# VH-VL binders against Integrator complex subunit 8-like protein: the designs that were tried, part 7

Target 1, 198 residues: Integrator complex subunit 8-like protein, of Dictyostelium discoideum (Social amoeba) (q54vk3)
Amino acid sequence: MNKIFGVKIDSQQKKRQQSNKNLTVFNNGRYLIYIGDIHFDRKFHREALRYYLLGCGLETAFYSDPVKTSVTNSKYLTFLSRRIFDCFYFLRAPMQAIVVSQFFGNLNQTCLVSFKIIQEEYYQLDTNYFQYIWELPLLEILLTTFTKQKDLKKIYLINQIISNPIINENNHPDIRKNFIKNTKHNFWKAISSNYLLQ
Below, E stands for the ipSAE of ESMFold2; O stands for the ipSAE of OpenDDE; V2 stands for 0.75 times the mean of E and O plus 0.25 times the DockQ between their complexes.

## First folded at step 1 (VH-VL)

Design p14 (framework fv_ponezumab; at its last look DockQ between E and O 0.05; V2 from the best seeds 0.00; counts 0 for: pae E 10.8 > 2, placed apart)
Fold by OpenDDE, look of step 2:
Structure p14 (fold): chain C 198 residues (1-198), chain A 125 residues (1-125), chain B 112 residues (1-112)
Amino acid sequence: as target 1 above (198 residues)
Amino acid sequence: QVQLVQSGAEVKKPGASVKVSCKASGYTFTSYYIHWVRQAPGQGLEWMGRINPSGGSTKYAPRLQDRVTMTRDTSTSTVYMELSSLRSEDTAVYYCAREDYGSGWYDLEYGMDVWGQGTTVTVSS
Amino acid sequence: DVVMTQSPLSLPVTLGQPASISCKSSQSLVYSDGNTYLNWFQQRPGQSPRRLIYKVSNRDSGVPDRFSGSGSGTDFTLKISRVEAEDVGVYYCMQGTHWPYTFGQGTRLEIK
C-alpha cells in the first residue's frame, strides 16, 4: 500500500514543479510593457518610459542568444521603440527620440519624424547623444541644420562622427554590424542609467 | 516570406543601357545591403557591386565602375541596377541578393542569403 | 583581384559516396577582425545560387549537416559526406575579405 502513495506524490510534485515552471515563464517583459502602456494612456510618460525600458531590457536579455531564438520579434520591438520614442518626445528629450527613431526599421519614417524634430527643437538637442547616430541621412540632416544655424561646435562634432572610418559603408559588413550593435547597446545602457535610476 | 523579385528579360543593342529592378518583400528593406551578381551563359559568377538601401551608398567592381549605377527606392522597397554602354559580353543572367548589416534589433542573418530569380539580359546587334 | 581556384572543375560522384571540393585563394582571406570570409554557394540547374557555408565552416539555416566547410588562410574545402540526387549542380567558393568580391570557377557535381 505504501508504494502507491509515493508515486502519486511524486507525480503531483512533478506537476506542481512543471506548473510552477510554466508560471515562472510569465514573460515579465510583456507584463512590464503592459504596465508601461497603462501609464502611457494616463499620460504619465516618465513612468511609462521606465517600464518600457525595463521591459525592453528583459526582452533583450531573453533573446541574448539570437542565433538560437530566431523568433522574429521585429514587430514587437518596433512597437516598443515607437512607444519609447513617444515618451521621449513628450518628455522633451528630442535627441533621445531621434536616436530611438533609428529603430523603426523604416528609413523614410525615421528621417521624416527626425527632420521635424530637428527643425523644431534644434536648440535643445543634447549633444551627448550624437554618438548614438549611425544613420548617415540623420547625420546629414543634423549637419545641414546646424550649418544653417552657424553652430560651429555642433558642426565640428557631427563632422567628426561622419568622418569616423567605422561608419564608412565600404567597410566589411561585419564591422558595421558590430558597430551598430555596440552603439545600440551603449545607448540603451545610457538611457537606462539616466531614466531608471532617477 | 522573404523574397527578391526581379524584373523581366531584356534584349538590348550594343551601346544601349539596361535597367534591372529588384523588389524586396517580407523583411525590413533598409536593414540589408543588396548585391548584384551576373552570370554569362555557361560561365561562373561575377560580383558587380552592392548598394545600401539606407542612404544609397554604393560599392562597385572596378571593372564596371564607369558603367554601372545602383539606386534604390525606399517607398517601393526596390533596388535598381543600370548598366550602360552594353557589349555582347554583358549578355548574362543578373541576380540581386541581400546581405544583413545588422541594423535590426536581432537580425543575425549573414550576407547574400536570399537571391532573386535572375534577369536575363541579351545584347545582340 | 584575389583569384579563387577550384579543383576539380568536374566532379562525377556515385550516389551515397562522399565528395570533396578544394578552393585556393591567391591571398590570405583572413580579415583584420580575425575572421575569414569564405563562402560556398550551390547552384542547381536552372536555379539561383544558394549560400551553403559562410566564414569557412558555418552552415546556413536549412542546409543539411552532410555539408561541411573547412580550411584556413588560403586553402579551403567543401565536403559532402553522402551525396544525394538533389546535390547535383555547380558549387562556387567566394571570398568576401577583399574588394572586389571574387568567385571560384565553379565545380560541377554530377551523378555517375
Scores: ipSAE 0.037, ipTM 0.655, lowest interface PAE 3.8, mean pLDDT 85
Fold by ESMFold2, look of step 2:
Structure p14 (fold): chain C 198 residues (1-198), chain A 125 residues (1-125), chain B 112 residues (1-112)
Amino acid sequence: as target 1 above (198 residues)
Amino acid sequence: QVQLVQSGAEVKKPGASVKVSCKASGYTFTSYYIHWVRQAPGQGLEWMGRINPSGGSTKYAPRLQDRVTMTRDTSTSTVYMELSSLRSEDTAVYYCAREDYGSGWYDLEYGMDVWGQGTTVTVSS
Amino acid sequence: DVVMTQSPLSLPVTLGQPASISCKSSQSLVYSDGNTYLNWFQQRPGQSPRRLIYKVSNRDSGVPDRFSGSGSGTDFTLKISRVEAEDVGVYYCMQGTHWPYTFGQGTRLEIK
């Protein structure tokens, strides 16, 4: 007997029906996250991403509840960030992967993995996601790369972000902390909107 | 079944170009790098370069950078290696090989786990 | 380029006995992430190369447990605990830490 819950990516209607049935059975989004892990282990990155986002979306009332969003970040999204990073990279969304690397909780690792992506994919980076970069070292890597490539539009956009006084490292820590928190929440909200509607 | 199938043997004259294909099957084509490695008769292995099939980004060995071009076609799950300005020293068996990243980006492990059968290219007048 | 030096280049061995192949690099193979990207390949007569070991000591799926890898920094070893007839071929080490990737010159394992 097949030991995978019978969830398949053979139709949108079937996936929608199975997702709703699973939600009513388990009373939360946790089950969907574990289904996401099954798809991830099989390298079905698109379906894994959708299950992760749907599961975490249910846990947060789709990021409309800041307290639940903060709890879901600490419980699920920080640990899932590396898998979600892989999903975005393999789905040809390298800028979204760079944003997600900031969730790793290790700035050195964030810069290491994102530096490689930036050096190889700089021409494909979606400028709509530049607003979600809060780590100053990562902004400097982007700026240096675009300067070497003479990409004037991307240079301008990164400089606009660096010039924002809210990001300034000399500010009171609470100002930066609130900015990062809000940016995280807005990013997940935008990603869920972009990747769950089909 | 994970498989890399290469195009057939080629005989070329000095100064010509050769284009070798490598068709992938049994896995998600855009999720793994493809490397090219060659082996001259009676000699060891030489790494030529790699391509990321997802975006088409390439890295080439510096000694070959001016003569090698790697491309891919995601609709046919095929990568191509083109070597121009052929010389007799380019006579070799050319292999494509898949790079296994493991289960996640942060668990980087570089290596070539699945190899094609090889394509013999002979450069002679 | 990082030079990978194998020894011996020719290794005659009696069936059932152990074999050991050395690989030395001209630079440390420890990458900034703490991993060491040293791989071992086997090329049987008339066949494509096959990866045996990745990241120094990890066996690929389907590789017999009589193969093991060890080492650190610049010095690495492939061991075969009990050589079998199917082990005949050329063995290559490869580094993937530094660009460009480079192979050792190969060690021919033969049954005597």
Scores: ipSAE 0.000, ipTM 0.505, lowest interface PAE 10.8, mean pLDDT 82
Fold by ESMFold2-Fast, scan of step 1:
Structure p14 (fold): chain C 198 residues (1-198), chain A 125 residues (1-125), chain B 112 residues (1-112)
Amino acid sequence: as target 1 above (198 residues)
Amino acid sequence: QVQLVQSGAEVKKPGASVKVSCKASGYTFTSYYIHWVRQAPGQGLEWMGRINPSGGSTKYAPRLQDRVTMTRDTSTSTVYMELSSLRSEDTAVYYCAREDYGSGWYDLEYGMDVWGQGTTVTVSS
Amino acid sequence: DVVMTQSPLSLPVTLGQPASISCKSSQSLVYSDGNTYLNWFQQRPGQSPRRLIYKVSNRDSGVPDRFSGSGSGTDFTLKISRVEAEDVGVYYCMQGTHWPYTFGQGTRLEIK
């Protein structure tokens, strides 16, 4: 049933999880992710995305202020990011998918997938999400593509991001760490606003 | 239940145009590409082109570029393929087919997993 | 355009015996993402094509395990370990690596 998690959940486990949905926030979060997988397996990607975002918010608190976010384990977001990436990709939201690929924890996979998306979906790249790219190799891929396309406006926008000293000079690792933390937090707030509103 | 249902058989004279429809149900229409493939009597399969139902972007086979137009209506989850300046060589069964994606991000573009029943187009003088 | 060449074009087989179909491409089918987008389709008389294999060797859901795909680069094979009566039809390879997408000419499998 849950092939995206690599684990199939039997009927008895589903019934127990469903009866427990009113117990705690943590129980509700895991149940919501399970429901997301059911929708994903049926290729209902928007519904799957909504359940993943709700489950992620309850478990990680990344929808809240930056101080609360600092106490949660980001490895959970890395694990769930592949599911959320798939949802954005199948919903034809390529720039959001590229942003989410930065959460994979493997920069080579991030660059490979993003390069393919940038080449195939160039005209669908929503520039409002450029601000959420923090990986320099991704910015360089975007810049190279926009230069090839002679897209002066997109070149300008990417150069504004690359010129940020925190991104390119990285003299103090804790400064970059805090910048990335805030960028991640702001991204998930924007996504929640755009995809959880009815 | 995922399915693609095509419009009925057409008989046309040379020089006319034909427009075939393909109605999708059971999945998110805008999340999958739709391809058109045709098959002349007793012959093999020929790829004609594809449409992205989300943005409406299309790619056509170079041989057909000047005569084929693919469109979609997101409100009815329907894709259309119009072929103009019909010749006897255009007599074929025309299929629509969905482009499958895998369960993981690395499994992109599996090819055509769900096919319509086909629409027979006969061009005769 | 990438040319896909199948052999044999006609394949008479005795029930229960193995069958093998070759597909060769004029160019490598390895995409920039490292994947090879080579598919195999079956078309039974009077029916729409049905996907059997995607990405060289992956069986579609509901496809019997007697069907297997193999190959790399430009040379690909579809094998049926033991032919059943229901396997009668035409088999096509298809590449999705290079635009425009192209099919092989088809192999007709017949029971002798």
Scores: ipSAE 0.000, ipTM 0.466, lowest interface PAE 13.1, mean pLDDT 79
ESMFold2 (binder alone), look of step 2: mean pLDDT 90; pTM 0.918

Design p15 (framework fv_ponezumab)
Fold by ESMFold2-Fast, scan of step 1:
Structure p15 (fold): chain C 198 residues (1-198), chain A 126 residues (1-126), chain B 112 residues (1-112)
Amino acid sequence: as target 1 above (198 residues)
Amino acid sequence: QVQLVQSGAEVKKPGASVKVSCKASGYTFTDYYIHWVRQAPGQGLEWMGRIDPSGGSTKYAPRLQDRVTMTRDTSTSTVYMELSSLRSEDTAVYYCARSEYGDFWSGYDLYYMDVWGQGTTVTVSS
Amino acid sequence: DVVMTQSPLSLPVTLGQPASISCKSSQSLVYSDGNTYLNWFQQRPGQSPRRLIYKVSNRDSGVPDRFSGSGSGTDFTLKISRVEAEDVGVYYCMQGTHWPYTFGQGTRLEIK
């Protein structure tokens, strides 16, 4: 059992004030998101995804080096990851959606949506994307599900990832941080190749 | 105290335009979206659109997008809703309402209208 | 557009008795993030609407605990455990899951 799923969400949400800053550096990215939203609302999820990915790649410098992104870029990337997650979910790309959920910045939300997708879309989980999972609680959810299904191949693949000492919390923080940075970079390169060029 | 104060009642002829204002006070104007919702006499509520006062970005209901324009003036903490080519069926009370965008995990999908203006009656006479 | 259908349209209720309002959507309101963006609003005679409930079951600040929301998917309910005279008005459900956002036609709660 993943303990994160045992945490009860506070039913009384405190009002949160967030700055709706007009991010000048992302002014063009806002237009790309807007165009993406228009396509999304019309159920053109692949076109929406294209515009969201262009916003991510060009405005955040995500594809070149995430370590160069500012705190402003971090907020923009979190917002954009939500939209990209929606596109993959509706395009029936559940494993890609699960990977993108790691970008939300809220691990409880990541685990909640991923658990639902895993239960709903088990047979559509593309194993090529397992390599882009770095959150240990998410790996445990996958391992538990595959164990219940007696899916020896998927158990083996997830255990390979879990066995990587860089992913464990006991590692030096900088080593884990660099590994995650490179994993994120490689994921967006793979997605761009598969969804922007075709 | 948080408040949204709207402009006074308007009487317009068919084909004219009307511009309704909504002045915000008691909070940081740019931290909340402003929605516009209308209600024809004896009828239900109809969402018209929303504006982000920070960037000026708008999202309009499809049936109204060719006639409605929402703008803001950050120096006066005021949002405007302009509806053109008025018809008798546009006779309604027009409300502005504040929505907090405080949850990035839900993106633009988390629209909740916690504070409402008093309403502006717009009458389109034939 | 997603059609929101409320029932009953007119709800006469005796003071102190419970009241229940149904709201049905033409399609599922579960968003891809697992949240359900179903809100309930109250409009007292001559007043602006007031939000009572957001995301199906969360009460807004200042809303009495006699109000509760429940439901999932396409079927939602607003319940008032003990109706008070001040509860007279029209109640609206609203969905924010699918664009454009839509309201139900309203349920008029009145004392009999």
Scores: ipSAE 0.000, ipTM 0.445, lowest interface PAE 14.1, mean pLDDT 79

Design p16 (framework fv_ponezumab)
Fold by ESMFold2-Fast, scan of step 1:
Parts: C-alpha cells; structure tokens; sequence
Structure p16 (fold): chain C 198 residues (1-198), chain A 121 residues (1-121), chain B 112 residues (1-112)
C-alpha cells in the first residue's frame, strides 16, 4: 500500500524508512534534536526544551517510582548546551540559562552571556539555582553585581558558595572534578523534574 | 589534547587472529562512537564497523561480520578490534576514528595513527 | 550498499591553479532529518586521513578557505581554488547516511 491515512508513500520515504531500520538511542537522539529545532523555530521554546532533554537520552523512571531512578546521560547535554541555554533564555528562566552557560566549554562566552542576562533580568534571578554555579569568574560577576545593588541576601548566598573549600581552595583536581560532576548531575535531575512530564 | 593512540604493528600467519587497540584521551570516551577503517597497500579506505563505547552496541560491515568483533574497556578508555581467520588480503593499515554520535554531521573528526597488520606465511 | 564513485581518479594540477573532484552516490544521501551526510577526507602520503568537509559544505576547524564543498542528492563536488604543494595526497568522499558506511575509491592529486 502506497497510502497511510490518505498520504501517498513515495520511493524517497520508503528509502528513508529503510535507512532507519534498527535505530539506536543515538539515531533517535539526532531525530529528537531535529524535532526540537522545529519547535524552537516556531517559538515553542518549552516543547523544544523537552525534545532537547529527551534527545540527551535521559532514562526516566516514573518520577514517583522508588524502584527506579532517573539517569542523566550527560554526553548529549554538553553538545546541546547552547540550544538548551536559548530555550531557558526565551522562557525567561535566567538563572537556569546562566547555569547551562557553564557547559559551553568556553569560559569567556559563559561570562559574557551571563553578565548580559544578570543586567537584563536581575529581578528574575531564582536563588535556588545559585548552588549549581561552580565557575569562579562567574561567581565573581554575580558577587560584584549584587554588591553594586546592595542586595545583602544575594551577597550572603554567593559568599557561602565561594567559601566552599572545594571550589575556591587549592585542592586536588580530582576532588574538584568529582564535586562539579555531582553538581552537574543534580542540576539536570532538578531540570528533568521541573520541565519533563511525569 | 584529543588523541586516539593505537597499538603497534603486527605480523600474523594465515588463519590466526589479530587484536588491535585504540586508546582515547582528552575527551569523554562515552560521547563518541569509534569506527574502524582499513586500507590495503595502495588501495582506498574500507569501513569495517563501529562501536558505541557507552552501550557496547556494534555495527559491522556485512562482508566482515563473521570475522570481526569490536569491544571496549571503559576503565582504560580503550576500544579493541579483533579480526579472525586472517587471509593475505587482510594485510592493511587499520585505523580507528571517532564520531560524535550516529547520524551526526561530525563523522570521523579525529583518527588514530594507524596499525600495520601484515599477514604472511 | 551505496556505491560512491569519484572522478577523476588521478588529478595532475599546476601549483596555484584550481582543482575539482566529483563524487556521485548510487542513491540519495538525504536522511529523514533533512540533512545530507556527505564528508570529504584528505590523506597525505604516510599519514592518517584528515576530515576536510562535513555535511556537504561545512569546513572542519583549521581547514583553509581555499577548500569548498557543494552538491545535493547524489552529485557532490570538492573544489580547491588555488592548489598548494601541501595539498598533494588522496581525497575521499564518504557517505554516512546509509549503513554500511562507504567511501569513494579516492582521487590522487599530483603536482605537474
């Protein structure tokens, strides 16, 4: 049959279907990123974010099921960080965007975009996400801005993070690396809980 | 720095097996597929297969599937390619190369230095 | 299997002159996501292959702008606007759309 629901399936569609035989999670991830980009271009930023997070190959338990746990597959999160950043930015979730900018792999870019967001969206900065900042230059930008604003509560919160010996002391590199890995994991776990449906 | 470092040259007799290693460094080992590509003397490139270091999933070229096995060791960030029932026509330089993920436009951006395998009696 | 056919197989060129290599596939390389997974690789004598172009026309990091890729469907071209001595080697096209992955037979670029 050349039709499904009144749509004719041509030879190009048949060849595309054949090339998708035995799709792996990575083949599905690529397709989900593509679907996410379509939603993003149509300004459906929350749906785009959902598809980007799914494209990362996140294995999801039933969220409330204690027998299973959600596993964060971070290998795609770094690849998708710019797309996810843009989604948070346009959803007006500036602190989540700032946290995601740390995944860019370019600290100068992280600091530049974060400085801009902090200036534009100061009153929307959700302090619950301060705990997910690990880059010292970014913490210094936040501290400087809060000091200029005379925001004593935010100054206090950032100083608590900076005072963590793992972040600001000359510790063994593997201890810092492991701490950052756990911080990244906890962030994506929180994002999955908040932005993916159960 | 991102590198793929392969094991040294091998000389084997017909009917033997050879196992070539490819050690990754400078990147997250599980983020990239590793492909194996060989090149007989004076000939072009032939794709042998690929492995996903995250899952262990493999895809092999149909003509080699009965003789080739790809494995990985995540503790050492190393991929292995074993070719059995060696023939003289298996004499080639064997390369490993990384790809970000299946269907990625970033196929094979970093290559190992190559391992020469000579099959002679 | 998708057959990749390159022409010419031998390409003698004068330094500073342009060079062009054709690559034809036995079936369309457009994937269901709308992307075309055609890549170009360079292999200098005694060295591992190096990727020059990915997804038809995108230059890899560090690849000089004298290299350009173009094409669609089944017909693709790699162009070198001004050949330099360092460009001597064999050039391969490769499709990533269909398993098994397949390479063209290679084009040897030589200075005359």
Amino acid sequence: as target 1 above (198 residues)
Amino acid sequence: QVQLVQSGAEVKKPGASVKVSCKASGYTFTEYYIHWVRQAPGQGLEWMGRIDPYSGDTKYAPRLQDRVTMTRDTSTSTVYMELSSLRSEDTAVYYCARTLYQWSPYYMDVWGQGTTVTVSS
Amino acid sequence: DVVMTQSPLSLPVTLGQPASISCKSSQSLEYSDGNTYLNWFQQRPGQSPRRLIYEVSNRDSGVPDRFSGSGSGTDFTLKISRVEAEDVGVYYCMQGTHYPLTFGQGTRLEIK
Scores: ipSAE 0.000, ipTM 0.433, lowest interface PAE 16.7, mean pLDDT 79

Design p2 (framework fv_ponezumab)
Fold by ESMFold2-Fast, scan of step 1:
Structure p2 (fold): chain C 198 residues (1-198), chain A 118 residues (1-118), chain B 112 residues (1-112)
Amino acid sequence: as target 1 above (198 residues)
Amino acid sequence: QVQLVQSGAEVKKPGASVKVSCKASGYTFTDYYIHWVRQAPGQGLEWMGRIDPSGGSTKYAPRLQDRVTMTRDTSTSTVYMELSSLRSEDTAVYYCARSYEDWGFDYWGQGTTVTVSS
Amino acid sequence: DVVMTQSPLSLPVTLGQPASISCKSSQSLVHSDGNTYLNWFQQRPGQSPRRLIYKVSNRDSGVPDRFSGSGSGTDFTLKISRVEAEDVGVYYCMQGYEWPYTFGQGTRLEIK
């Protein structure tokens, strides 16, 4: 049983799916991204997101072991992070958008867009996604906002993340690198489960 | 094959606005970011901002955020950079450049000279 | 803003000899994604800039092997092993680590 898109698929189904992909341009990752852009321009943000996630998955063997291929280092993921961020933002999924902003490759941009979202969408921040934040300045922004809101439970949750020595960069470089890699992989696995498989 | 072709030179008075265009060809327009970088006479390079042509998402240099606007027209594969409230200090060559990711600019336009004088 | 400082600002070289340009950033350019966002550009007289190096040491497509980038953290170097006449121009380092992106002040390479 091979797992594709979070569903266990036997070898015969996988072969049949591969054969079907060979018959359509929609199984090429780049074409899926282009179809996503068409939906995005038409303001079909959920459908756009679905195509972006499919495009990333097909290009990078998204659900395979992170050791074999690092989807977190994919040029497609870095490039798509802006598109995926915009999809989550317009779908009113602010915490997912904040997590995705960490993939922008520019920490100052991450902090600027996240600060705005946190201020505007405070009550819609899904705490299940706090575990996917690894950038310390972003955690500090969240902590500062929760402190101003006197939200003791969210303060507690963010402090648990900040107190992790791995997050504080006081550890061996490889430990932090592997932790972030696994965090990124787990995030995209969760997103695919919640947005792609429905 | 990849080309970024910019509009011609402009001469403006202080307080006016200028709109520079950058027409992309030889690749899928929506697949790459377009950045704007300027260079004052005899000076170095200054990043102004970027646009994602797919959704129109923009990011501007904070110093220019109040005066710069970037837009695109997907039907003509063209990006525009408009700078308002021009000052003599805005006299520069303005370049567009594409990027796939947030690390660097692989192709550049030929540049557009904007001169602000009274 | 991250300040990028280049040295020397003027670099006269003899054809066939090596050339070296230094670039220093005011803070580390090592990002949490494992990349170091340091680029090198060449601008020939009257021409647009051209990217030579991205992520410290990766040559762009079509860039001759005589160009190499090295460095880590805050200190970076662009080397040309054998300067050719076509290498005349101004060289810029750039950080893509923090927004806004910033460039060094440029190094003018001229043939003696």
Scores: ipSAE 0.000, ipTM 0.422, lowest interface PAE 19.2, mean pLDDT 79

Design p3 (framework fv_ponezumab)
Fold by ESMFold2-Fast, scan of step 1:
Structure p3 (fold): chain C 198 residues (1-198), chain A 119 residues (1-119), chain B 112 residues (1-112)
Amino acid sequence: as target 1 above (198 residues)
Amino acid sequence: QVQLVQSGAEVKKPGASVKVSCKASGYTFTSYWIHWVRQAPGQGLEWMGRINPEGGYTKYAPRLQDRVTMTRDTSTSTVYMELSSLRSEDTAVYYCAREWLDYYGMDVWGQGTTVTVSS
Amino acid sequence: DVVMTQSPLSLPVTLGQPASISCKSSQSLEYSDGNTYLNWFQQRPGQSPRRLIYEVSNRDSGVPDRFSGSGSGTDFTLKISRVEAEDVGVYYCMQGTHYPLTFGQGTRLEIK
């Protein structure tokens, strides 16, 4: 509690910790993932996504607690990234799928699948999710495609991201790691709001 | 706040069917399984089955699987339990209870529905 | 089916004294995930069951700290450190590890 300064902040944090404790104790994330797979196999992609997010959310306090998010082992997200990617792809959320491809742990594969999606689903790319791209090769693919399409708005948005010194400068590795960690947190928080908490 | 409200008492003849409802409020209906548990007069608790409201997937107790059907209506946040071919030994209070996904526990219970099967 | 056996079936207790209820399962309740899905419920006269304890030893929200659960494998215990008048009712253990879910036969707690 040494780093919590306000009584109301302390109260909110305690309530959140208590709620998170109850949720963690009540649920097994592995079985939520299993149930997600059953829905996925039956082509219920929205339902599958919800269960996958719930399984991951137990490790991250439903992406509402940045401390838990920074501490939790991301192996669950890496392992599930392809299933979550497929869910977004089949739900016609291609930009969310492209963001999730960054979690694959193989940048070449990220670029290959993203390039294909960008070509196939150009008009479905939700610009609200551009802010969650941090891999420079992926940003270059997006920029090249938007330049060929003469899409001035999308060119501008991607250039804003590429021009961020944290992404584009040879900075201390910890600065980039912390930026990426916060970007991942904010992405899953946004996804939880749009797909799980609504 | 969080509530499960069940339909009223039923009196049925042997061989008839009964359909009990359980209306959920105060939480995300599709995020919790609903179990059905019954209690004969002066007896203990017997698990009947459960339904996942998200996909409508059910799992029934083996002794009841030929007679019980559980369904849900997501638009009204309501779960139904229908028991057919009623016998006098089906006279009981029927409870619905919610469970967080995959926990196998029941934290909030309905008030119960008395079903009497009279000869 | 997994058989849940409770003892004693009748438990007369003096107000303010401790009470202990045993629950035994016919097979281990530890699931392949390492979790043990053993729950305790209280049913007061004329009321719906209320969950007191989940996963062996965790108290539900609003359950007084005089209630505690313990055990592992096939042997479980519910303890009440100081029995109060409102504790009168029937207590049930329940296993959630194996389908079908099964309850113990119940223990009726009565004040002497």
Scores: ipSAE 0.000, ipTM 0.437, lowest interface PAE 17.2, mean pLDDT 80

Design p4 (framework fv_ponezumab)
Fold by ESMFold2-Fast, scan of step 1:
Structure p4 (fold): chain C 198 residues (1-198), chain A 119 residues (1-119), chain B 112 residues (1-112)
Amino acid sequence: as target 1 above (198 residues)
Amino acid sequence: QVQLVQSGAEVKKPGASVKVSCKASGYTFTEYYIHWVRQAPGQGLEWMGRIDPYSGDTKYAPRLQDRVTMTRDTSTSTVYMELSSLRSEDTAVYYCARYEGFDSYFDYWGQGTTVTVSS
Amino acid sequence: DVVMTQSPLSLPVTLGQPASISCKSSQSLVYSDGNTYLNWFQQRPGQSPRRLIYQVSNRDSGVPDRFSGSGSGTDFTLKISRVEAEDVGVYYCMQATDFPYTFGQGTRLEIK
């Protein structure tokens, strides 16, 4: 058995897992999520995040199959969104946390937690993740905060996103839904690249 | 794999209300609008409204706005359509349908629920 | 409301012959993004509707190539190049450019 309850899986353990057909534990997404919870409880937030993403990746063909990704999101991404949100928050990745809050399935809760993070952590918001915000109330909160802080570059970046006609409230609903679906897919691809493929 | 399964047939008296369910499976429930379309016997299709399962926001056909209510339960991936103050003209087959977005518009329909309003 | 008008309402066709259905809208269906949200549906007796064509001319997955859509602005056409027995049913055009979404009154295709 691999030491998956440890702080991380090293290169030799990953290579052994990939070549060992009798090691099936990594093929069970539910088991990987359980292991993630064990790491989370022990305050190993990066390791917890990696296991949560591996669990999601097995169900979604590592975010390479849009159909599988769409099917699995209501089972795993919505279910895990709060756990993954907590991981990003404790890893001091508040912008990624704000993006993940959009997956909660409750816009009021999304806005509430995002208000808190933006008020407390605006100085740590990574601009590379601004492109993954699709909820207009969040964009307005970010714009208001950056305007108050006189951050001209961040104001410019948020205005570019708000100016996208696809995300406007008056856009055709089907185009907006498809854009959001693609934005979600691209976010999880970026997160997998940055947190699993290190 | 994607399926929309509707509740069974209903018979109601004028003035009553009916609530039809549509249970979704095989996709991310919150990413797609669910539309309701009805068809009176021997007549064409009539769009009634839609719901966003993510936000709960609804948009109804103006003629039905005062009588129709659409809700969802994300824990069961189910959408409900309730029509009140029923009239004989509301006798129809009621369908739920999913818009998949830009390139897969109305790609899935429920099997239909027959609602008969008779005295 | 955008009014969708189909013609003919009844279309008797001989097997193997072509069929054509017209759909006209009371207003342009070009959305502000430059796209035209005109769909065609088929409904066989006792069955749920099935989409054949979206955005004027794009066939849905699994729809035979004998079905084609064309048109622009307010005038649209659905063509069946060679009618087969299983094509019997009612065909509807539907606009999704403006709320409320509206359907044409339907064209009943019958074999002569």
Scores: ipSAE 0.000, ipTM 0.520, lowest interface PAE 11.6, mean pLDDT 81

